VH-VL binders against Cytochrome c oxidase assembly factor 8 (COA8). Designs and how they scored, part 101

Target 1, 167 residues: Cytochrome c oxidase assembly factor 8 (COA8), of Homo sapiens (Human) (q96il0)
Amino acid sequence: APERGAERRDTAPSGVSRFCPPRKSCHDWIGPPDKYSNLRPVHFYIPENESPLEQKLRKLRQETQEWNQQFWANQNLTFSKEKEEFIHSRLKTKGLGLRTESGQKATLNAEEMADFYKEFLSKNFQKHMYYNRDWYKRNFAITFFMGKVALERIWNKLKQKQKKRSN
Key: E = the ipSAE of ESMFold2; O = the ipSAE of OpenDDE; V2 = 0.75 times the mean of E and O plus 0.25 times the DockQ between their complexes.

## First folded at step 6 (VH-VL)

Design g27 (from g21 with heavy chain D99E R100S Y101G L102Y G103L F104W S105K A107P; framework fv_ebronucimab; at its last look DockQ between E and O 0.01; V2 from the best seeds 0.00; counts 0 for: pae O 10.6 > 2, placed apart)
Fold by OpenDDE, look of step 7:
Structure g27 (fold): chain C 167 residues (1-167), chain A 121 residues (1-121), chain B 111 residues (1-111)
Amino acid sequence: as target 1 above (167 residues)
Amino acid sequence: EVQLVESGGGLVQPGRSLRLSCAASGFTFDDYAMNWVRQAPGKGLEWVSGISWDSGTISYADSVQGRFTISRDNGKNSLYLQMNSLRAEDTALYFCAKESGYLWKTPFDIWGQGTMVTVSS
Amino acid sequence: QSELTQPRSVSGSPGQSVTISCTGTSSDVGSYNYVSWYQQHPGKAPKLLISEVSKRPSGVPDRFSGSKSGNTASLTISGLQAEDEADYYCSSYTSSSTYWVFGTGTDVTVL
């Protein structure tokens, strides 16, 4: 009787890849897309000699990232919930069950779903306008501080060059 | 019903270690950030530690930094707190708390009944 | 560890309104709208009353309201009832060193 080789089920290591940036990394790291927002988080590098201005920029970037993550996570959840409610209500109105005869989840046609998307966008228009406004404000602020940090770095490099010439 | 049940509390000597567990039920555990909050006898609430749904973000209070380790097993719907180098000031009722939102910076909408940790000589 | 400052105790008669203050800093209450309030009865777990400064979860009575001005958040309990006798804690997200900070707590007594 041939010994049926026990297929080693390669248990995929549930290694939640703790994307721990290497300690010696001198750059920002981009993580995988977040489950809810679908945005890729950035792990910001913290220099050992971070200036107060650099720290302020980093904090502003971090806060803006968190704000974006929260907004899109909530928006995606709301969208998914309202979409499901719409489908269920429409199927019920049609006298259709939530499942097909084959046991699959019943769906609406593309035209009916277009109505949902239009209504959803209309309902959320002001929310998206405020988001866009605030997004621009935050990004302008970030850009402004990026400019200041760049100038500070240039100035510090010039001072170091002068000190090396005087010795 | 949404429920959190803490366990693993007890009496320990200073310098010893203890591991707390929190079992979650009635909700999708891997959708929510989880936290530990403690309350010393006759004192206020103190936030101890928090962990995101994916364990990608972990934070500690300064009072426990370097001594405590928060972790979770989403497959077991369980939250853990490994407490090392315990001190008398760590004596408290330890609550497991669920965040109401799916990411972070959301309040704690569900609490366990707590597990008592007593650190004494 | 930095705590948010609350009055130690507040008292009122049934039907009166009482207000509990929660004072933080520019790194917590002053910067974010992530202020929450919890009610805790003796020997019970805390219950969420208010989120995001002023939002009431389902099942929380309308007599509980929250506000914020500067670095100070406030919980107002209108039409005080005997069942409102409890400890109340504010909390806030903080950017300083910890993720969450709690207030010192306020004992509310109904006279």
Scores: ipSAE 0.006, ipTM 0.559, lowest interface PAE 10.6, mean pLDDT 87
Fold by ESMFold2, look of step 7:
Structure g27 (fold): chain C 167 residues (1-167), chain A 121 residues (1-121), chain B 111 residues (1-111)
Amino acid sequence: as target 1 above (167 residues)
Amino acid sequence: EVQLVESGGGLVQPGRSLRLSCAASGFTFDDYAMNWVRQAPGKGLEWVSGISWDSGTISYADSVQGRFTISRDNGKNSLYLQMNSLRAEDTALYFCAKESGYLWKTPFDIWGQGTMVTVSS
Amino acid sequence: QSELTQPRSVSGSPGQSVTISCTGTSSDVGSYNYVSWYQQHPGKAPKLLISEVSKRPSGVPDRFSGSKSGNTASLTISGLQAEDEADYYCSSYTSSSTYWVFGTGTDVTVL
């Protein structure tokens, strides 16, 4: 049986992000599409030696993912609700029931449904404009902190080089 | 201890100006968006203004747009509200509030005690 | 500015469940799960009770729960206790701008 010394428990590498023990994942993981939003969630890796700045960047990305997931989940539900409302309204205007004689949901023809799609697009144009504005603002913040993390890592690398040369 | 302390309220005539301050302690102030919320006597809560961690995103309620200016000094852990052209309808207890997350659109988890502004001739 | 509609008051006896509604539009409550609930006792600052429709911050009892259906969010207080007597406000972020709206407030009375 493979031997695992007590020194591995006491002296586990701190600050080494390039190597991940077999017990831990070192990478973000992308899951299957969410049922409601149809977006693939990212499962973020949390390194043991994560700096405060790296933690803030990860939290910003998590917050943005949650915001994006919730927007599209709600938008998809709104689309479904308004589609059914439109069909029900037009069927009532025509004096028809909500179900066929076979019990299946009644529908409208393609020309009538085109009216719904036009109305939905028009109604949601402003909402999508606000979404795009917020998307850009969030990505600016994330990019800004990515730059700060990159500079932090460069500074640490330069400090290690200076320490080696001075010793 | 996480704390927000408002100051600068008082009695002021209509058309005049007042500046509110909010001193923050116990947390990293420049990580969070901040907001002002007011409550007129016997009335409900009304959001007034919000500012992102870096002052890059600022929003105002329509009722105060163009009259109030929100700002922050991250070096002094302070949030400000400059209120110009005050009206009787601006009479309220003014709270500062901290958002719980790193970006805007997160709930307000820490509130101050409020500072009273009375606009009366 | 728009505001979210809440009942003016709700009453219940200790141990009962009460539910407070918060009705908005498709541009606020219906668009995002940024619905929050705040509790305010007389003379005190509001306290965050529920975030993101249904999430309880640390220290909030599990007898407080939230949900949302369409343009209406709900706060349910199960096992009503005397200290729950307070004003309750919902709040939502709007999808049409970058600002918050609050509900009209609900006075909860424990009989």
Scores: ipSAE 0.126, ipTM 0.654, lowest interface PAE 6.8, mean pLDDT 82
Fold by ESMFold2-Fast, scan of step 6:
Structure g27 (fold): chain C 167 residues (1-167), chain A 121 residues (1-121), chain B 111 residues (1-111)
Amino acid sequence: as target 1 above (167 residues)
Amino acid sequence: EVQLVESGGGLVQPGRSLRLSCAASGFTFDDYAMNWVRQAPGKGLEWVSGISWDSGTISYADSVQGRFTISRDNGKNSLYLQMNSLRAEDTALYFCAKESGYLWKTPFDIWGQGTMVTVSS
Amino acid sequence: QSELTQPRSVSGSPGQSVTISCTGTSSDVGSYNYVSWYQQHPGKAPKLLISEVSKRPSGVPDRFSGSKSGNTASLTISGLQAEDEADYYCSSYTSSSTYWVFGTGTDVTVL
């Protein structure tokens, strides 16, 4: 929906100067939420001169993202499926049909759904505890490698400073 | 060529100790978690112990907890299993195995040929 | 302690297809696509046959295929050959007290 004073479409300058900060590499991109996991994926930028250590960090982050996405996609699917089964069972107990006269899905009020939420959380408690354990361990490893990458970059800057001082 | 070579197995009496070694070559040893998996004669595979790339995370099967100690020497590309208080039930072929990824997923993409440990009086 | 359930044995004739099931829980096979299959010939070390449910390493024939539905993963061997007579084990990443779990193993006999 353009306004009278809207920005004109001109030929864009080079992508690097337009999309990346000056004197900085292009950054990681964040996508829209995944349909199943409802998590936003990160598309990692790969520098032209990526070190082996930087590659290892990126791969750890990518593997952790894939693991996390799979867990939540399956958790959300299970929740949805069991919720539907609970509603169908409860409506049958009340002698009600699965659809209203207008063809819409019949549903239960929030008070009636409280039993389902309590049962679902209780049943999945141990699974979520082990998920949290693994999440912490994965993030510890990522933090460790982030620190190593930071030290590598500091070392490289010190080497650059030494060369400049020698000249 | 990527390979794992186990050594140190043999016949040992109950209650004694034995130390297994696994020599790795052809890959960056300190990038991967390593595991010991055993197989009793005519039986299935049983995971024994695992160690992360940095030795920061170590785990044992309940059957060996407190008796076995896993360790690694990244400078020598070697994995070890110190087995104490051996029992007849520990009789098995012991395999050294490498994980394919950096974090908590199988598969074990590289296996050694195994070293036989027999615990008998 | 906690193992993935496999049939003890499966048999078939040369050229037929056989399928081996591997049943776990929602905390392992049901939650993750990190199911692997290993082939072990008598007197040999296990060999990785399938990873991540359905991925074949280089050198594994395409007559070996993997799939997963819910809490059950399956290995299918089509065009069964005499050399496929071996023990087969599944394994999975798990959200439990341990990191890995192996299946009980299946003996494949080529009649």
Scores: ipSAE 0.295, ipTM 0.682, lowest interface PAE 4.0, mean pLDDT 82
ESMFold2 (binder alone), look of step 7: mean pLDDT 90; pTM 0.931

Design g28 (framework fv_ebronucimab)
Fold by ESMFold2-Fast, scan of step 6:
Structure g28 (fold): chain C 167 residues (1-167), chain A 122 residues (1-122), chain B 111 residues (1-111)
Amino acid sequence: as target 1 above (167 residues)
Amino acid sequence: EVQLVESGGGLVQPGRSLRLSCAASGFTFDDYAMNWVRQAPGKGLEWVSGISWDSGTISYADSVQGRFTISRDNGKNSLYLQMNSLRAEDTALYFCAKHYSLFGRDTAFDIWGQGTMVTVSS
Amino acid sequence: QSELTQPRSVSGSPGQSVTISCTGTSSDVGSYNYVSWYQQHPGKAPKLLISEVSKRPSGVPDRFSGSKSGNTASLTISGLQAEDEADYYCSSYTSSSTYWVFGTGTDVTVL
């Protein structure tokens, strides 16, 4: 499974780095997954002629991305900590050491880990419910402003065509 | 302790070359983009060059493009700057700086070395 | 290279608030929310104070705050203390002539 061993960003097939967006980029740039949140960040390009609506949409998308990354970074940290505590507790109950003879971390089988996953999800149910509610609210707002920006761009293009055909 | 230590600076004649090194410790070096930033005596900061964690993305300031080469050796936790065709205006304290990553966004410089002085003079 | 414009110096008394402006163009501060601030004491390396316009790294006191309006970003130091006497630099991502551009620097004096 992907959890086996340490994952390094240098093995990513995409070749995408953690560096800033390409210089003179004219579009959004998608970065590699964050170590803690496991989400890919979007680095937004801001055009010189950005309208107030485009700015509001971009700021909403940026704020939503940071909110989302913060939520999942915190959840993944909590998950990892509680998972390790659960494993240590169960191994201690069985009279087993925390390390194998080879020096690797001792682990539980999939059936035993299923108990942890079920408990973790149940414990965090309310938190995840509120996350989903807010996630949908944010996506609705983003979609709404995307629609408004699209209409503005169509309107501006039509005005430009009419102006160009004035003579 | 998280730290960056630069070396390789010194007095050099115009037109010659120098290679700067930066040794990183206390963090996972190959997870972060790295940069060189310089500061001429009594003047402000100037970004010189940056390199991604995998060396796949490299960029230079216009003032050094074609003359300087940034590189890294992740196995040695080291960053390098090969400086060719040096000019008097390259005289500066050269800092090694790590990109600050805030959830996958390399948007600032959070860890800086103490700098190594490069003086280009006859 | 183009530099972001900062006042050369700002002064205040202990306990006072001071604000440092950082003015760029539509190709940097006006177009990107990648503005950071650095504090540099004489003979020392710069220290990150603020990233992404207004975010404080762990360990930076909350009396340092950042904001941006149009082409101008601002760093405000409230409750000014003697140890705040230093040079302050802003920085921004840019699409014009460099990847990153730094400000001209501001010398903060605590009288």
Scores: ipSAE 0.000, ipTM 0.484, lowest interface PAE 15.2, mean pLDDT 80

Design g29 (framework fv_ebronucimab)
Fold by ESMFold2-Fast, scan of step 6:
Structure g29 (fold): chain C 167 residues (1-167), chain A 122 residues (1-122), chain B 111 residues (1-111)
Amino acid sequence: as target 1 above (167 residues)
Amino acid sequence: EVQLVESGGGLVQPGRSLRLSCAASGFTFDDYAMNWVRQAPGKGLEWVSGISWDSGTISYADSVQGRFTISRDNGKNSLYLQMNSLRAEDTALYFCAKVTPYFKSGWAFDIWGQGTMVTVSS
Amino acid sequence: QSELTQPRSVSGSPGQSVTISCTGTSSDVGSYNYVSWYQQHPGKAPKLLISEVSKRPSGVPDRFSGSKSGNTASLTISGLQAEDEADYYCSSYTSSSTYWVFGTGTDVTVL
């Protein structure tokens, strides 16, 4: 509807704040919060001599970030849409129009909005539990590969020290 | 199986009362808003009343406001419609219907019962 | 409460495409993307065909499609089959008098 679209209006220069790492960066870069998910994206630095294991960890972290951003973008969108529907329904129940005498959007008081928040949380309880399960699985996998990369780096340093002593 | 089964309809005299019931099975009843929709013989569908999952929000069509009362018992997976001061114009097949959550299909009646016939006649 | 306006009847031959219009006002179809369509065979309960103007629930053939322009929503049945002979109702959320309003209904005849 026009009312839903109008409420999501963006400022014209929002694109100027898009995620874009500096050209001379040799570190991971953290961007501004994404418009939809409200999460900050991470651009991962790719070393010149990235091992297959390091590449696998980086891709796993990138995939997990994309999954996480998609979940929260969808959740935030769903919340906003259901909130609008709830407000419209309650105003209709009271015999009120969607706008006041001055042409402003009619609103509900805090007590009435508490009903919506309680309903939204109850309705989404199972969805959030499944999110947490998947989040734990993904974090376990990332932690596991971080450990493997750390061990690889320790082993490589030990090999370098051994070569220096033998030289 | 997901199912809604209405009962309580029958022949009743004008001015009297009747109570309809709807038994739900196969889904988590207390997660969804429930509605009554009626259809007079040979006519179209008319929304009658709706109730939220927690009974906190209740609404009625203008034609039944003040005469009908919707209620639910989540412990029994049941929806009710108490019809008082019945009129000949209330003669219809009464359907029990479930509303989809907004995030799945944008508020539509996704599951319907087969209906129970209410005839108001002298 | 106002009903959404639909043609009384529409007819077509097997394999043809038929379209049913559903005309409301700016306080229902024109303002909200919560238009749904229902199929009702004689003596049966209505069955959801389309929700949110154009979304099909699982089990509904893709020959059923929905669209909206201004105050008018449309249901198109392509590849018309004998089993499509039924009454069709549109519905919309409304800000005028009730939470939901149904269309006047359309009888689809397969010749």
Scores: ipSAE 0.000, ipTM 0.456, lowest interface PAE 16.4, mean pLDDT 79

Design g3 (from g1 with heavy chain R100K G101T F103L W104G G106P T107Y P108A; framework fv_ebronucimab)
Fold by ESMFold2-Fast, scan of step 6:
Formats: structure tokens, C-alpha cells, sequence
Structure g3 (fold): chain C 167 residues (1-167), chain A 122 residues (1-122), chain B 111 residues (1-111)
């Protein structure tokens, strides 16, 4: 039987799968892993009685998800492109074609790839440092707003209880 | 029915200003990046400006940078383009276009308006 | 602003196949950014025809297909029909311009 997920086949080149939550969803819905980022997107349920503060929290979480999806999609595409270029360059230097005699993709061994991986990681170290910094900042902000939403809900409960007793 | 309707175009003299509007209906406007694309009579498409769902990221083509300002009002489901210091080369049909991705990375433009004509002439 | 390069015109007879090329640079297609294709009939707004190099939106016939290799993307229309007579535009993101760039456009004529 098919999952409760959407049947849409579209995928975004920027690393977001194009899926729709089930029409009768009453909860957040988790989609399939994105082709480029390899992360599962979350579609948030939007209640009709959502407060402005709850809306801000949801939009912050959605924005953070998109930022995260974009970063990893870009990182994976960059890795794949640079890896392919490195392999082609090395094969050309050796006088080898892109395909073996059997028609399979020509590859380099693990020892030959070690320099590429080392350079890629070193080259992207600063980028990953900024990613981690921003990731922590975003999650800190989300936690802060979650706290504000919790306080709003407590305050509303207290207001309702006081109103019932004051009248 | 998912629809974008542009308005505000017209005949304007060089050096003056004009404000374009785009009214969105049939989808949750707040969730999508929006773009302005123009097409001069008999010419090709030229991207003008783009704005993220929360106005946090805004970009402009070099040809309009410093003269045009893109903005949105999510409460009114509306996109705007304030055009200042207009030039003859700004004469074009201006399309409002929606990004395909729900709160996603920049991608294809899946919904387009019919366009509003801006003519800059003395 | 730099545009992606397309042939000005392409022609074919009904039932034949035509291919439109879209050539970019190291800051857009060559940088690994996806290519999207739009179809525009005279007097009408552009319509998304192909997204993300090769994906067809719902309602677009199978005879339209896209591919990408290196700095060049291609749109192929197989089984050409009279209704395919239109202008076709490719689009990609450009990292140097920090924005979108469209192709020069190709006029497809059905003989």
C-alpha cells in the first residue's frame, strides 16, 4: 500500500522535494528525503486559531528548514561537481578515457582520492564553521520562541480561569 | 484558481517614477518567493528582481539596481515594484512570477501573471 | 546582463524532432545550477515547460524532454506539433550576478 504521502514526482534542483501533505492532515507531515540535500522536509500543520506568535515560531522553523536544505543541497552539488572534475583531470593526466573498455565509469582508488577529500574538507572548513554557528543561533531563536508560545498558552489558561471565577 | 494580476503600468516620461502591484490569489502567498520579470516589445525575458517569502533576501538585476525597489505585503497578498529614475530602456511588459517551491530554495517560476505594460517615452 | 545563449530560430516539420541548445558559463550552468525551460505563445505569459533540467510539470506532454551536460542544456521536442510553434527560453541561476538569467530565446517554427 502506498504511504500517506503525496504522489508527486517533482524534485527541486536546489535540494527540496516537491511533495504535498495529505489533504486531511491534522499534524505536521514528513516527506521523502530530498534528492540533493538528503534531508526529509517537514510540512507544518497550520491551525485556524493560530496566534501571531505561533505563526512567527512556525515561519522561523520553516525558514530554518529551507536554509538547512539549501546549505546541504549546495554542499552536495559542489562536492559531486569537484569530485567529478578531479577524477576527469587525473584520468586525462594518465592518458585514460572516462570509460573502461567494458563501458563502465573509470574510477580512482582510495589512495588517489585521499588528496581530494583532504583538500575539499580544508577548503570548506570556514564554510562549515559558519554553518554550525548559524545552526546554533537559529535553534536558540526557535527555543526562545517556543518558550514565548508556552508562556502565552499558560497566560491564556490563567485568563480563562480568572474570568470564570470573577463573574 | 491560482492567479497573479499585475497593475500600475502606463505611459510615463523619462526620469519619473511608477509603482507596479501584483495581487495574488488561490495560494498561500506568504509561503513563496516572488519575482518580477520584464519583456521589451519583440525581445526576450529579463529577470528584474526577487524577494523571499519573509523579505529577508532581496536581489536585483544590475540594470535596475539603485533605481527599483521590490517589496511585499503578506497581509494583503501583494507584491510591489517601485520604479524610480525611469529610462527609455525600461519600456517593457512587466510580469509577476511565483517561485514553484513551498518555502524552498530558488527554483523555477510556475505561476505567471498576464503582465502590465510600462512605456517610458517623451 | 549576460544572457544564456540559444539559437535564434529552429524549424521542423510535424512529427519530426527538434533540439534547442542553451549555453552558459562557469558562473551558472557550468557551476552546476539547474536549467529550467519556458514556452511562450504570442501575446501570452510564459509557461513552465521543464523544471530542474529534465522534470515535466503536470500537463506537459512526454514529447518534451530536457538534459544538461557541462555548460550546455538542451530541450528536445519529439513528434513536433503545430501547437509547439512558440518562443522557448531557458533559465538558470548565476552566482556572479546573484540572480536569475534567461536565455536569448528560440523561435520554433513548424513548417
Amino acid sequence: as target 1 above (167 residues)
Amino acid sequence: EVQLVESGGGLVQPGRSLRLSCAASGFTFDNYAMNWVRQAPGKGLEWVSGISWNSGKISYADSVQGRFTISRDNGKNSLYLQMNSLRAEDTALYFCAKDKTYLGSPYAFDIWGQGTMVTVSS
Amino acid sequence: QSELTQPRSVSGSPGQSVTISCTGSSSNIGAGYNVHWYQQHPGKAPKLLISGNSNRPSGVPDRFSGSKSGNTASLTISGLQAEDEADYYCQSYDSSLKGWVFGTGTDVTVL
Scores: ipSAE 0.000, ipTM 0.465, lowest interface PAE 18.6, mean pLDDT 81

Design g30 (framework fv_ebronucimab)
Fold by ESMFold2-Fast, scan of step 6:
Structure g30 (fold): chain C 167 residues (1-167), chain A 122 residues (1-122), chain B 111 residues (1-111)
Amino acid sequence: as target 1 above (167 residues)
Amino acid sequence: EVQLVESGGGLVQPGRSLRLSCAASGFTFDDYAMNWVRQAPGKGLEWVSGISWDSGTISYADSVQGRFTISRDNGKNSLYLQMNSLRAEDTALYFCAKGHLEYFRTGPFDYWGQGTMVTVSS
Amino acid sequence: QSELTQPRSVSGSPGQSVTISCTGTSSDVGSYNYVSWYQQHPGKAPKLLISEVSKRPSGVPDRFSGSKSGNTASLTISGLQAEDEADYYCSSYTSSSTYWVFGTGTDVTVL
């Protein structure tokens, strides 16, 4: 039926946001890519009736995002820094300056740059291995807490159902 | 042959400024990164700032960021550190240190000056 | 600024070997083979002793050796001599916005 009678009962958590913009305030919001990490941050919506367990899950997701952003910002900065230093170091060891006789900036060919990329990846293998380990540990923890939140919601619905039967 | 000679240290009051200089000789100054490293009395070494051969790459320790400015004059074979808004915690022997390469990659500090003492006290 | 962790002091008798550890993180010692060691006698400037984990500059005796495993670099002084009594500092290139970080320093005493 299209019509219902007026509400006659009080509900303790009865909150419904009537003023939330559909595109941002009522759900998680994805931002633009970070300048340094090149990853898009997620801005988490905080529900009015968030449980302590839901809060723990949200904070874990926020902390994991910050950790991930910091790791990649540092890696990208280090890559750029080491690439520039590699180029200039190799030019110096060849007996070449940073400028050609024509005054243009000297550069390395693709084969020499391939050596840098191989060295960088090899050098960072252990670091990336530990990153992957920690990334999987964090995702396992997030999945575990997602499961706990789901069980809490199921249990609360079952408790409500039992209370209704008793009344 | 390589020599680095620091100067400009002294006693100054908190909040004031000092400019340190380092005169280099015995190598082609323009080919190498240069650094400032400090050591508080009875304490360990702390890297303060570095500058590439061409002044194109400059970095600072977080403790001095926004207060200190590193610069170099390749025509005079000289390195400088402009220290503003000095704090008691900046009290240290300041060393001029030569990088091994044009930038900081693989480049240890292969030569050091004897240092110049900066004391910040009221 | 972050520091690499070294023992405060190490001691030995002439002719013995002593080892100094330098522990960092995956962002410095664990990721890069750009670890250096410096020797500093009282009242003197530091002197480069080892670079790139294990390379010796000209004039440094072969009884000084460096190594690295995981996040820890080590300096070993074999055939310890009286003139080796000094402070020793490690340093590492870092993946942060800065270039270099130093260790807390180790005082080597020759008994």
Scores: ipSAE 0.000, ipTM 0.464, lowest interface PAE 17.6, mean pLDDT 80

Design g31 (framework fv_ebronucimab)
Fold by ESMFold2-Fast, scan of step 6:
Structure g31 (fold): chain C 167 residues (1-167), chain A 122 residues (1-122), chain B 111 residues (1-111)
Amino acid sequence: as target 1 above (167 residues)
Amino acid sequence: EVQLVESGGGLVQPGRSLRLSCAASGFTFDDYAMNWVRQAPGKGLEWVSGISWDSGTISYADSVQGRFTISRDNGKNSLYLQMNSLRAEDTALYFCAKDYKGFSLYHAFDIWGQGTMVTVSS
Amino acid sequence: QSELTQPRSVSGSPGQSVTISCTGTSSDVGSYNYVSWYQQHPGKAPKLLISEVSKRPSGVPDRFSGSKSGNTASLTISGLQAEDEADYYCSSYTSSSTYWVFGTGTDVTVL
């Protein structure tokens, strides 16, 4: 018999929730937490004279944000889905209804949920290890490019000082 | 105008080496990650290796790890695959493929070359 | 290397709809929404049809659509035409030691 309805969503949407900073902002700004990932997105300021290297750094940071957002949105959705399935299964095993006498949603206590949390963490251990590996690689790459951009900016300032000195 | 052209395929004996090249034109080569994908005669697609725009991220399929080396020369708009210790199961048409949108390996392959045939046989 | 699972073949008549499934794991299709679909005619290189689960590149007809639920992505071809007869492959980013994995491929026949 089919118990799961067509309304049930199994996956989170891709990408980061989009919003716009004020038109004349000169800095990056942070938005409200995304409904699915619970992460706060960063809206990047684009300088008028953005160099190709600065553009590559910004795009790398944007790609990393989107990757991170997708992972956590899907993780949170999977967690919520499996948690509800576990609660329903345990309540059925105990011979209890899904609702209390007051009409509220029935829940399990922390001791009863311990088995679920342990199983969920164990099942997702390898996936989280791969995520952490890629997260560290991406942060290293971002740090490396931040260094390149800093050196470019120092060089450009030095060139401007030299040009002013020559005049 | 946007195209990728592979070369360097041919007949090689097991245990020997071969180097493939891919020449890119019609787009800014150093803005995109590049990949090698192979297809054995009458079989499906298999991703072989990928390299980010700056060579900072490189990855290989388990079947070729330790034997193949991917590299790129952004000044020459060229991608390479050095294949060592070749096996009969490496026999395939090798495609060069460009990442669709980003600098990383995570998107899709929007531009493909025609492929170069590698046959490993005694 | 583990591949994404696709049906070997699907068939339909002109004007009908066909759907091709692509089943992976929680470490690829289930986690990142970086699923793409490719069309390959005999003797030719693959052509990108869909990227990021459901996004269509310019030049690809709107009768090609993509979706995803859990660990399974799907390509739907509506208004099936004779030129749609080809092999179709899905691909996904993976969180494993490799960055990409392809599907086993599906032969679409238009009868």
Scores: ipSAE 0.330, ipTM 0.723, lowest interface PAE 3.7, mean pLDDT 83

